# VH-VL binders against Regulator of G protein signaling 22 (RGS22): the designs that were tried, part 29

Target 1, 129 residues: Regulator of G protein signaling 22 (RGS22), of Homo sapiens (Human) (q8ne09r852to980)
Amino acid sequence: KFSDLLNNKLEFEHFRQFLETHSSSMDLMCWTDIEQFRRITYRDRNQRKAKSIYIKNKYLNKKYFFGPNSPASLYQQNQVMHLSGGWGKILHEQLDAPVLVEIQKHVQNRLENVWLPLFLASEQFAARQ
Below, E stands for the ipSAE of ESMFold2; O stands for the ipSAE of OpenDDE; V2 stands for 0.75 times the mean of E and O plus 0.25 times the DockQ between their complexes.

## First folded at step 8 (VH-VL; framework fv_tezepelumab)

Design v7 (from v1 with heavy chain G33A; at its last look DockQ between E and O 0.68; V2 from the best seeds 0.00; counts 0 for: pae E 4.2 > 2, grease 19.4 > 18.9)
Fold by ESMFold2, look of step 8:
Structure v7 (fold): chain C 129 residues (1-129), chain A 118 residues (1-118), chain B 108 residues (1-108)
Amino acid sequence: as target 1 above (129 residues)
Amino acid sequence: QMQLVESGGGVVQPGRSLRLSCAASGFTFSDYAMHWVRQAPGKGLEWVAVIWYDGSYKHYADSVKGRFTITRDNSKNTLNLQMNSLRAEDTAVYYCAREFTWYTFDYWGQGTMVTVSS
Amino acid sequence: SYVLTQPPSVSVAPGQTARITCGGNNIGDYSVHWYQQKPGQAPVLVVYYESDEPSWIPERFSGSNSGNTATLTISRGEAGDEADYYCQVWDSYTDHVVFGGGTKLTVL
């Protein structure tokens, strides 16, 4: 599983490279950016706010989370919209931590149920035994 | 195989201009923020500028603000740096670097040398 | 602007542990990244998020930060570890990326 990859740094980097060669790195980048945000929760409020805005601008748009390549269904996208306080808040404001955690759940689900099985079935993974 | 290849370096006199290019391949260029980082001979690394994946945000180090312009063309997978009013202090190897996450540079080109001298 | 201070050089005997420091006000509140640069080469990311390293970097490399000091630790130092090492953060007040001045590691 994905949690097992987090503890195997070599295979995690192979997984990252696999996603990049398949034009699918956005899920892992989004998951990683949110995980980093969660680690700075009590370190520096300015960095936390800036990180939240960065995550919102990079991922909560029609290119990724609210578009055809989203890890979330239209229903789930609408739930995130509601939690965020609507398009006005998404476009112009920082996101709350609960919203980011919800997004991360959908992203992790696709990493575990779509990308990880494809990686484990790949020729490069099989060659390493 | 991911590649970042810088070009456009050379020797120029103070006050002149140069344009650097960075050609990207092997990854979806339009998904990544890109940076320029420079290194004067025998000195350390100095961050120069960032441009977001869609070009909507740019930011510069104080030492180059107003003189350098970062741009990108996602249809050609290229990052550019227009350097105007060059000074001797701008002499450096210029690297393009890919941002994997917020300000983590996971992939770098080999650099192009810019020398500003009389 | 936020300042990162590194010693200009550090020496270690082969097989021993090297520690390279990076000083900054409240750096313990930052995510600190470390880069290795060998002569004539581009920098290479060796530690990110203070303690994680990329898969191609030996697990002998680790980082920590607390208070005003971040430390890169290289256990069982080898001749192949001789390089310049840079710490890096993002400065939220200026929105700039900041590098330390670099530390040359010599394995004697």
Scores: ipSAE 0.284, ipTM 0.777, lowest interface PAE 4.2, mean pLDDT 85
Fold by OpenDDE, look of step 8:
Structure v7 (fold): chain C 129 residues (1-129), chain A 118 residues (1-118), chain B 108 residues (1-108)
Amino acid sequence: as target 1 above (129 residues)
Amino acid sequence: QMQLVESGGGVVQPGRSLRLSCAASGFTFSDYAMHWVRQAPGKGLEWVAVIWYDGSYKHYADSVKGRFTITRDNSKNTLNLQMNSLRAEDTAVYYCAREFTWYTFDYWGQGTMVTVSS
Amino acid sequence: SYVLTQPPSVSVAPGQTARITCGGNNIGDYSVHWYQQKPGQAPVLVVYYESDEPSWIPERFSGSNSGNTATLTISRGEAGDEADYYCQVWDSYTDHVVFGGGTKLTVL
C-alpha cells in the first residue's frame, strides 16, 4: 500500500501535506533520507559518511528515534542501539548501512500501519475519490 | 499553508551591518535544517549558510565566513542572518529555504533585497 | 571549489523535450537537485535527487546523472516552462552547497 503511494506523485504530495498538518513529517524525512543514502554510489565515500552522520545526528536521538514518540518499540530501539555498537559508537562513528536499513524498516512500519490508514480515512482523501 | 517570510532587507553603506529575519509557519520548524541563499541582481543562486534543526551545527560559504552569523529561535519559528562588514558584492535578494532532506530545498521564501552601496 | 557548469540558454519548441545539462567533475557520484525560477519569483524545486525517488514533482520533469553530466529533462515543453533552471549539489570536500550558473529555457 505504501509502495502504491510512492508511485503516485500527486497522492504522495497529499500524504506529505497530511503528515505536515499532523506534525509528523519526521517519519517521512527519515525514511527518505535513508532511502537516499541507499542510492549513494559506493565510490562517493565522503558523501556516504557525511550522510550517515547527518542521519545519525538528526534521527538517532532522544527527540525522535529514541524518544517517547519513537516509530520503534523500546525493544526495537534497543536492538538498533546494540546493532550500532552502543551509545559510544552512535556518538562518534559512522552508522553502517544495515543499521540504517533497520531504522528505515521501523519508520516505514509506522508510515504504513499508522499514518497511511489515517490518511486514507481522511475527509480530504475521500473528497478526491 | 506553508510559509517563509523574509524581512530586514534595505540599503546600507559598505562596512555596515544588517540583520535579516525569516518567519516560518505552517510546519514544525524545529524539525528542519534551514538555509540562506542569495541572488545578486541578474545573477545566479549562491548558497550562504546552513543551520541544523536544533542549531547544533552551522556552516557558511567562504565568501561570508567570519562576517555573517546564522541563528534560529525554534520557540519563535524564526531564522536570522546577522550580516557584518557588508560589501558591495553582498548586494542580493536573500532567500530563506527549508531543507526537507539532504540539502534539498523544498520551500523558499519570496526573499528580501539587500543593497550595499556608497 | 567544486563547480557546476550549465549552458546559458536552451530553446525548445512547444511539445518537444527540453534537456538542460549540468557539468561537474564526477557529478555522477553526487545527488543532484534542480530548481525552476521564473522572473520575479523564488526558486521552486522541480527535481530532487535523480532516479526513482518518491516525489511530488510533476511527471514531465525528470533528472538523470552519470559520469560528468547531470541532465534535467522536461517532456512536452509548455510555454509555462519558460524559466531559469539551476542544478545543485552538496560538495563533501568543502561542505558547501553548490549551484550551477543557471540555464534560461525558452519555449519557442
Scores: ipSAE 0.537, ipTM 0.875, lowest interface PAE 1.1, mean pLDDT 91
ESMFold2 (binder alone), look of step 8: mean pLDDT 92; pTM 0.943

Design v8 (from v1 with heavy chain F100Y; at its last look DockQ between E and O 0.61; V2 from the best seeds 0.00; counts 0 for: grease 20.5 > 18.9)
Fold by OpenDDE, look of step 8:
Order: C-alpha cells, then structure tokens, then sequence
Structure v8 (fold): chain C 129 residues (1-129), chain A 118 residues (1-118), chain B 108 residues (1-108)
C-alpha cells in the first residue's frame, strides 16, 4: 500500500501535506533521506559519508529515533544502537548501510501501519475519491 | 499554510551591517535545516549559509565566510542572518529556504532585498 | 570550486519536450535538484534527486543524471513553463551548495 502511494505523485503530495499538518513529517523525511543514501553510488565515498553523518545527526538522537515518540520500540532502539556500535560510535563514526536500512524499516513500518491508515481514513482523502 | 517571510532588507553603505530575519509558520520549524540563498539583480542563485535543525552545525559560502553569521531561534520560529562588512557584491534578494531532505529546498520565502551602495 | 554549467536559454514549441542540461565534472555521482523561477517570484522545487525517486513533483517534470550531464526534462511544454531553471548539487569537497547559472526556457 505504501508502495502504491510512492507511485502516485499527486497522492504522495497529499500524504506529505497530511503528515505536515500532524507535525509528523520526520518519518517521511527520514525514510526519504535513507532512500537517497541507498541510491548514492559506491564510488562517491565522500557523499556517502556525509549523507550518513547527516542522517545520524538528524534522526539518531533523543529528539527522534531514540526519543519518547520514536518510530521504533525500545527493544528495536536498543538493537539499532548496538548495531551501530553504541553511543560512542554513533557520535563519532559513520553509520554502516545495514544500520540505515534497519532504521528505515522501523520508520516505514510506522508510515505504513499508523500514518497511512489515518491518511486513507481522512475526510480529505474521501473527498478526492 | 506553510510560510516563510523574510525581513530586514534595505539600503546600506559598504562596510556597514544589516540583520535579516525569516519568520517561519505552518510547520515544525525545529525539525528542519534552514538555508539562506541570495540572487543578485538579473543574476542566478547563490547559496549563502546553512544551519542545522538544532543549530549544532553551521556552514557558509566562501564569499561570505567571516562576515556573515547564521542563527536560529526555534522557540520563536525564526532564522537570522547577521551581515557585517557588507560589500557592493552582496547586493541581492535574500531568500530563506527550508531543507526538507539532504540539501533539498522545498519551500522558499519571497525574499528581502539588500542593496549595498555608496 | 565545483561548477555547474547550464545553457543560457532553451526554446521549445508548445506540446513538445524541453530538455535543459546541467554540466558538471562527474555530476552523475551527485544528487541533482532542479528549481523553477518565474519573474518576480521565489524559486520552486520541481525535481529533487532523480526521476525515479518518490516525489510530489509534477509528472511532466523529470530529472536524469549520468556521466558529466544532468538533464531536466519537461514533457508537453506549456506556456506556463516559461521560466528560469536552476540545477543544484551539494559538493562534498567544499561542503558547499552549488547552483548552475540558470537557463531561461521560452515556450514559442
């Protein structure tokens, strides 16, 4: 269902706006940033490193991924933290691709199971059908 | 609903200072990196500076480094640009722009004009 | 410094496809974004990253990137598409955002 949304630019924009009005744009931003990371060529090591650091600093903090309104459970947060090598490494090192993919999985899960259903149930969506 | 409104532009002499402000509304300001981008009359876009969502990171174009300072107040949903030692070549419309994802500017203000002339 | 090169102007007939190029050394390795700017208005994002990215961008606008050239493609050109278009990247060497010089698109 989420994949269907991704293939419909108009509805994707409505979904983006929907998340904005619900102060929940971080999930889609995080998902998108990681998706962009996945598309960076392996040859561009500098961009991959910079993008990894950007994602780490923006999302892997107590404000979002490790915060009280995280898209991941405490257990999943701990898994990601350990996978990342702990707080020490998170602060000073580049995140590996598998770590980012794991983060994206949890974020996508909330997008698909929480926000997308709410979007589809909204009056705005119904009005466009 | 989304809105970015620049202010503080005007006419100043070279060597003087000016402070620009950008008021954000309609979104969670603290979730987004913010940028300043300028455009000289009849010319193209030139990136000026970036500040991360929490202000933990700032970076500047070489042309303004050491003269301009970018700041933000997330409690007031404001982005600022302190411009010191202004030069004629700093004359431009200054836009504030929201960074949605990595260096992607999905919303721009309408800009404020800065003129530096003797 | 990293430089992006755009043609100063491109013309297209209504209903035809417009292509605006953006040249840069190994630009195929970069994420390229495109902005539209009409006279007296602020820029508007029309393409970010690549055309196959999940996007809210209108279907008529798409971006491709390979080698030393990125291309903005505008299908079924309309009078309303007449504007300046800018390509943009982030340069990892200097940590600077870089814009192209801009291309004026005229719809004949």
Amino acid sequence: as target 1 above (129 residues)
Amino acid sequence: QMQLVESGGGVVQPGRSLRLSCAASGFTFSDYGMHWVRQAPGKGLEWVAVIWYDGSYKHYADSVKGRFTITRDNSKNTLNLQMNSLRAEDTAVYYCAREYTWYTFDYWGQGTMVTVSS
Amino acid sequence: SYVLTQPPSVSVAPGQTARITCGGNNIGDYSVHWYQQKPGQAPVLVVYYESDEPSWIPERFSGSNSGNTATLTISRGEAGDEADYYCQVWDSYTDHVVFGGGTKLTVL
Scores: ipSAE 0.829, ipTM 0.930, lowest interface PAE 0.6, mean pLDDT 93
Fold by ESMFold2, look of step 8:
Structure v8 (fold): chain C 129 residues (1-129), chain A 118 residues (1-118), chain B 108 residues (1-108)
Amino acid sequence: as target 1 above (129 residues)
Amino acid sequence: QMQLVESGGGVVQPGRSLRLSCAASGFTFSDYGMHWVRQAPGKGLEWVAVIWYDGSYKHYADSVKGRFTITRDNSKNTLNLQMNSLRAEDTAVYYCAREYTWYTFDYWGQGTMVTVSS
Amino acid sequence: SYVLTQPPSVSVAPGQTARITCGGNNIGDYSVHWYQQKPGQAPVLVVYYESDEPSWIPERFSGSNSGNTATLTISRGEAGDEADYYCQVWDSYTDHVVFGGGTKLTVL
């Protein structure tokens, strides 16, 4: 499980490098940026706002979350758009935490169900066992 | 294998210009924000500038604002820093650094030395 | 503008725990990152993701921040850990990345 990987920082770093060699770093980057955003709930308001805008601009675009290589189906993309209040709100405003959590869920599902099994089956992982 | 290779450093007189380049390979350059960070000899790290993954946003340290211009060419996997009106205090090793997550620099080049002296 | 202060040097005996501090006003409200730099080399990110959750398996390098102090902890210090260490935040007042002045760790 992906949650088990989070408890082993050395293997987490190996997983990050595995994704890099497979040109698939966007899922983990997105997951990590959202996870850090969730952890700063009681931190500086300006940092929280800037992080939300950064996440929106980097990940919620037609090259990733709303495009053909999205971790979410078109139906799921539309659900996120509805939860956000529509394209106008996504394009021009910061995103609320519930929206980011929903996005992170879809990203985590692909990490868990696609990338993690491939990593655990990799020769590099097997060689370290 | 991932590489960031800076070039274009050298010795120049105050008031002159210099252009640094950073060549990226072994990763999808267009997925990452990029930064320049410098280090004067025997001193600490000083952030210089940022450019977002798509080039849509740039920002500079006050010490270089108006003199330096950060750019990127995602089709050539290159990051650049145009440095005009150079001063002695700009003397440093200049690193290009990859931004993995927000303001987190997970990979750095070896740096290129810029010396500004009369 | 936001200022980060670090002690110029810290010493630790081999096998002991080193703690490097980074002071800043309300730094507990910031995400703090740490970099290691060995002589003649580029910096290396050593703490970029940290959790206070009890379920984390301790690593040799960990970070924490609360109030006005962030701390890099290096357990079981060894000669290979000798380096300069820099803390780093993003300053919302200036929209700048800020580094601390650096701390030289020696393992005696």
Scores: ipSAE 0.683, ipTM 0.882, lowest interface PAE 1.2, mean pLDDT 87
ESMFold2 (binder alone), look of step 8: mean pLDDT 91; pTM 0.941

## First folded at step 10 (VH-VL; framework fv_tezepelumab)

Design w0 (from v8 with heavy chain Y57N; at its last look DockQ between E and O 0.71; V2 from the best seeds 0.00; counts 0 for: pae E 2.7 > 2)
Fold by OpenDDE, look of step 10:
Structure w0 (fold): chain C 129 residues (1-129), chain A 118 residues (1-118), chain B 108 residues (1-108)
Amino acid sequence: as target 1 above (129 residues)
Amino acid sequence: QMQLVESGGGVVQPGRSLRLSCAASGFTFSDYGMHWVRQAPGKGLEWVAVIWYDGSNKHYADSVKGRFTITRDNSKNTLNLQMNSLRAEDTAVYYCAREYTWYTFDYWGQGTMVTVSS
Amino acid sequence: SYVLTQPPSVSVAPGQTARITCGGNNIGDYSVHWYQQKPGQAPVLVVYYESDEPSWIPERFSGSNSGNTATLTISRGEAGDEADYYCQVWDSYTDHVVFGGGTKLTVL
C-alpha cells in the first residue's frame, strides 16, 4: 500500500500534509533522504559522504532514531548501532550504505504499519474518495 | 496552516546593523534546517545562510561571512539573522525558507525588505 | 565557487513544451531543484529532485539531469506558467547552496 501511495503524487502530498499535521514528518523525511542517498551514483563520493553525514546528524541521534519515540525497537536500534560500528563511528564518521538501508527499513515499516493506516482511516481521506 | 513570517526589515545606512526574524508556525520547527535567501531588486535568488535543526551547524555565503550570524530558538519557533556592517549590496528582500530534505526548500516566507542606503 | 548558468529568457506557445536549462560543471552529479517565482511572490518549489520519486510536484513539471546540463521541462504550457524559474543545488565542496541566475518564461 505504501508503494501505491508513492505512485500517486496527489495522495502522497496529502499524506505528507497529514504527517505534518500530526507533528510526525520525521519518518517520511528520513525515508526520503535515504532514498535520495540510494540514488546517488557510487562514483560521486563527495555527494554520498555529504548526504550520509547529513542523514546521520539529522536522524541518528537521541531525539529521533535512538530516542524514546524511535521508529525502531530497542533491539533494532542496537542492531543499527552495531552495524554502524558503535557510537564512536556514528559521531565522527559517515555512515555506510548498508546502515542507511537498514535504517530506512525500520522507518518504512512504521510509515506502512502505523501512519499509512491512520491516514487511510482519516476523514480527510474519506472525503476525497 | 504552515507559515513563515519574516520581520525586521527596514532602511539603514551603510555600516549599521539590522536583525531579521522569522516566525514559524504550523509545523515542528525543531525538525527542520532553516535558511535565509535574499533577492536584490530585479535580481535573482542568492543563498545567505543555513542553520541545522538543532543549531549545531551553520554555513554562510562568502558574501556575508563574518558579517551575518544566523541563529534559532526552537523553544520560540524563531529563526534570526543578525546583519552587521551592512553594505549597499545587501539591499534585498530576505526570505526564510524551510529545508525539507537535502537542501530543498518547500516553504518560504513572504520576505522582508532590507534597504541599505546613504 | 560553483556556478549555475541559465538562459535569461525562454518563450513558449500555449500548449507547447517549455524547456529551461541549467548549466553546471558535472551538474549530473548533483541533485537539482527548481523553483518558480511570480512577480511579487516568494519562490515555489516545482521540481524536487529530478530523479526522485515520490514527488508532490505537478506532473506537468519535470526535471532531468545529465552531464553538464539540468533541464526543467514544463509540458502543456499555460499562461499561468509565466514566471521566473531558478535551478538550485547544494555544493558539497563549499557547503553552499547555489542558485542559477534565473530564467524568465514567457507564454506567448
Scores: ipSAE 0.787, ipTM 0.922, lowest interface PAE 0.6, mean pLDDT 93
Fold by ESMFold2, look of step 10:
Structure w0 (fold): chain C 129 residues (1-129), chain A 118 residues (1-118), chain B 108 residues (1-108)
Amino acid sequence: as target 1 above (129 residues)
Amino acid sequence: QMQLVESGGGVVQPGRSLRLSCAASGFTFSDYGMHWVRQAPGKGLEWVAVIWYDGSNKHYADSVKGRFTITRDNSKNTLNLQMNSLRAEDTAVYYCAREYTWYTFDYWGQGTMVTVSS
Amino acid sequence: SYVLTQPPSVSVAPGQTARITCGGNNIGDYSVHWYQQKPGQAPVLVVYYESDEPSWIPERFSGSNSGNTATLTISRGEAGDEADYYCQVWDSYTDHVVFGGGTKLTVL
């Protein structure tokens, strides 16, 4: 499980490298950026706002989350659009934390169901066992 | 294997221009924000500029704003820094640095030296 | 123009714990990252978000951050830990990255 990988810092870094060598880093970067956002103190509104805008710009577009290679199905993408208040609000406003948490869930599901099995089956992982 | 290789450093006179390049390999360059960070001989690190993963946003340190231009070409996996109106204070090793997540520099090149002297 | 202040040097006996401070107004509200730089080398990220460690860095490196001070702690100091250490934040008012002035760690 992906949660088990988070408890093994060495294998987590190997997983990062695996994704990078396979041109598939966006899921883990998105997950990590949202995880870091969730840790920013509420008292620092400027930092939280800037991080939220960064995540929106980098991941919530037709090249990734709202595109054909999204970790979310079309139905799930539509649910996120509904939670956010629509495309216009996504483009021009800061996103609420519940919306980002929902996105993170879909990203984590693909990390766990697609990328992690491929990593565990990789020659590099097998050589270390 | 990931690599960031800076080039284009050298010795130039004050007021002249120089263009630095950073060649990336071993990762999907277009997924990452990129930065220039410099270090004067015997001194600390000084951030210079950022360009976002798609080139849509750029920011500069006050000391270089109006003189330096950061650019990237995602089709060639290159980051560039155009440095105009160079001053003695710009003398430094210039590093390109990869931003894995927001403003966290997880990989750095080995740097290229720029010397501005009369 | 946010300023991070580090002591110029810190020394520690082998096997002892080193603490390197990074001072800043309300730095406890910032995510603080730490870099190690050995002579002639590029910096290496050793702590991000004050207490997160990259998985390839030994658990001996840790960070804390509250009030006006962030601290890098290196337990069981070794000669291989001799380096310059820099703290770093993002300044939300200028959209600039800010580094501290650096601290040279010497292991006796």
Scores: ipSAE 0.427, ipTM 0.820, lowest interface PAE 2.7, mean pLDDT 86
ESMFold2 (binder alone), look of step 10: mean pLDDT 92; pTM 0.940

Design w1 (from v8 with heavy chain Y57N, light chain Y93S; at its last look DockQ between E and O 0.71; V2 from the best seeds 0.73)
Fold by OpenDDE, look of step 10:
Structure w1 (fold): chain C 129 residues (1-129), chain A 118 residues (1-118), chain B 108 residues (1-108)
Amino acid sequence: as target 1 above (129 residues)
Amino acid sequence: QMQLVESGGGVVQPGRSLRLSCAASGFTFSDYGMHWVRQAPGKGLEWVAVIWYDGSNKHYADSVKGRFTITRDNSKNTLNLQMNSLRAEDTAVYYCAREYTWYTFDYWGQGTMVTVSS
Amino acid sequence: SYVLTQPPSVSVAPGQTARITCGGNNIGDYSVHWYQQKPGQAPVLVVYYESDEPSWIPERFSGSNSGNTATLTISRGEAGDEADYYCQVWDSSTDHVVFGGGTKLTVL
């Protein structure tokens, strides 16, 4: 269902706006940034590093991923922390690709299981059908 | 619903200073990096500066480095650009732009005109 | 500094496909974004990264990127597509955002 939304540009925009209205744009932003990272060629080390650091700084903090409204459970946050090598590594190094992929999974899970159903159940969506 | 509104533009003499402001509304301002982009009359787009969502990082185009300062106040949903030592070549419409994801600009203000002339 | 090169103008007949190029050294390694700007208006994002990337961009607009050339493709060109189009990248070597010089698209 989420994949269907990704392939419908018009509805994707409506979904994006829906998330903005609910002050929940960070999930889709995070998902998209990581998706973009995944598409960077391995040979472009500088861009990959820069993108990884960008994602780390923007999302892997106590405001979002490790915050009170995290897309991940405390257990999942802890798993990501361990996978990343701990706070020391997160603060000083770029994130490895597997860490980013794991983060994206949790973010996508909330998008698919929380936000997408709310979107599909919204009056705005119904009005367009 | 989302809006960016620039202000502070005007006509100034070379060497003078000007402060631009961009008022954001309709979204969580503190979640987004913000940019200034300018466009000289009849010319193309020129990136000016970026400031991170929390103000932790800033970058400037070489053409303005040392003269311009980008700042933000997340409590007031405001982006600012302090322009010192203005030059004729700084004449342009100045846009504030929201960075949705990595260096993509999904929302732009309508711009404010800055004219530097003797 | 990194430079993006665009043709100053491109023309297309209504209903035909327009292609606007953006040249840059090894631009294929960059994430290329495209913006549309109509007279007296602010730029509007029309292509985010690549055509297959999740985006809200109209289906008629798509981007490709390889080697030293990025291309904006506008299918089924219509009068409303007349505008200036700018390619844009971020250069990691300088931490600068770089715009192309812009291309004026005319629909004949």
Scores: ipSAE 0.810, ipTM 0.925, lowest interface PAE 0.6, mean pLDDT 93
Fold by ESMFold2, look of step 10:
Structure w1 (fold): chain C 129 residues (1-129), chain A 118 residues (1-118), chain B 108 residues (1-108)
Amino acid sequence: as target 1 above (129 residues)
Amino acid sequence: QMQLVESGGGVVQPGRSLRLSCAASGFTFSDYGMHWVRQAPGKGLEWVAVIWYDGSNKHYADSVKGRFTITRDNSKNTLNLQMNSLRAEDTAVYYCAREYTWYTFDYWGQGTMVTVSS
Amino acid sequence: SYVLTQPPSVSVAPGQTARITCGGNNIGDYSVHWYQQKPGQAPVLVVYYESDEPSWIPERFSGSNSGNTATLTISRGEAGDEADYYCQVWDSSTDHVVFGGGTKLTVL
């Protein structure tokens, strides 16, 4: 499971490198940035705002989350659009935590159900056993 | 394998210019924010500048603002630092660093030395 | 501008726990990262501090952050841990990355 991988930094770093060789690092980067945002209690509103805007601009665009290689289906992308209050709000506003959590769920599903099984089945992983 | 290779360092007189380059390979360069970080001999790390993954945003340390310009060319997998009006205090090893997440630098080049002296 | 203060040096006996501090005004409100630099080498990221669950961070290296102090803890210190250690934050008020001055860890 993905949670087990998080407890083993050495294998986690191998997983990060595996995603690099498959040009698929955006899933883990997005998951990690959102996890840090939702798990860190920010008391400085400027830092919290900057983190939210960073996540929005890096991941919620047509290159990644709203594009053809998104971890979310078109239906799921539209649901995120609806929850956020529309494309105009996404482009010009920071996003609140519930929207980011919804995005993270779709990203985690692809990490857990696509990338992690491929990693565990990889020759590099098997050779270390 | 991932590589970040800095070049363009050297010895120059105060007031002159240098252009540093960082060549990236082994990863999708356009997915990552990039930074320059410098270290004067025997001293600590000093952040210099950032450019976002698509070049849409840049920030500079106060000590270099107005003199240095960070740029990137995602089609050539290159990061650049144009350094104008160099001063003795700019003497340092200059590293390019990859930003993985929220200003976290997970991969660094080995650096290029810039010496400003007369 | 925001300032991070580290002790210049820390010593630890082999097998014992080393603690390296990073002081800053309300640093508990910041995401603090830690880097290790061995002589003649580039820095290496060793700790993401902001975590309250099991993490991908090494079990020997851990961070804590509250109030005005962030701490890097290195359990079971060994000669291979001798290095300079830097704390780092993003300061949104200046749009700058800030590093601490560095701490030299000696294992003796």
Scores: ipSAE 0.670, ipTM 0.876, lowest interface PAE 1.2, mean pLDDT 87
ESMFold2 (binder alone), look of step 10: mean pLDDT 92; pTM 0.942

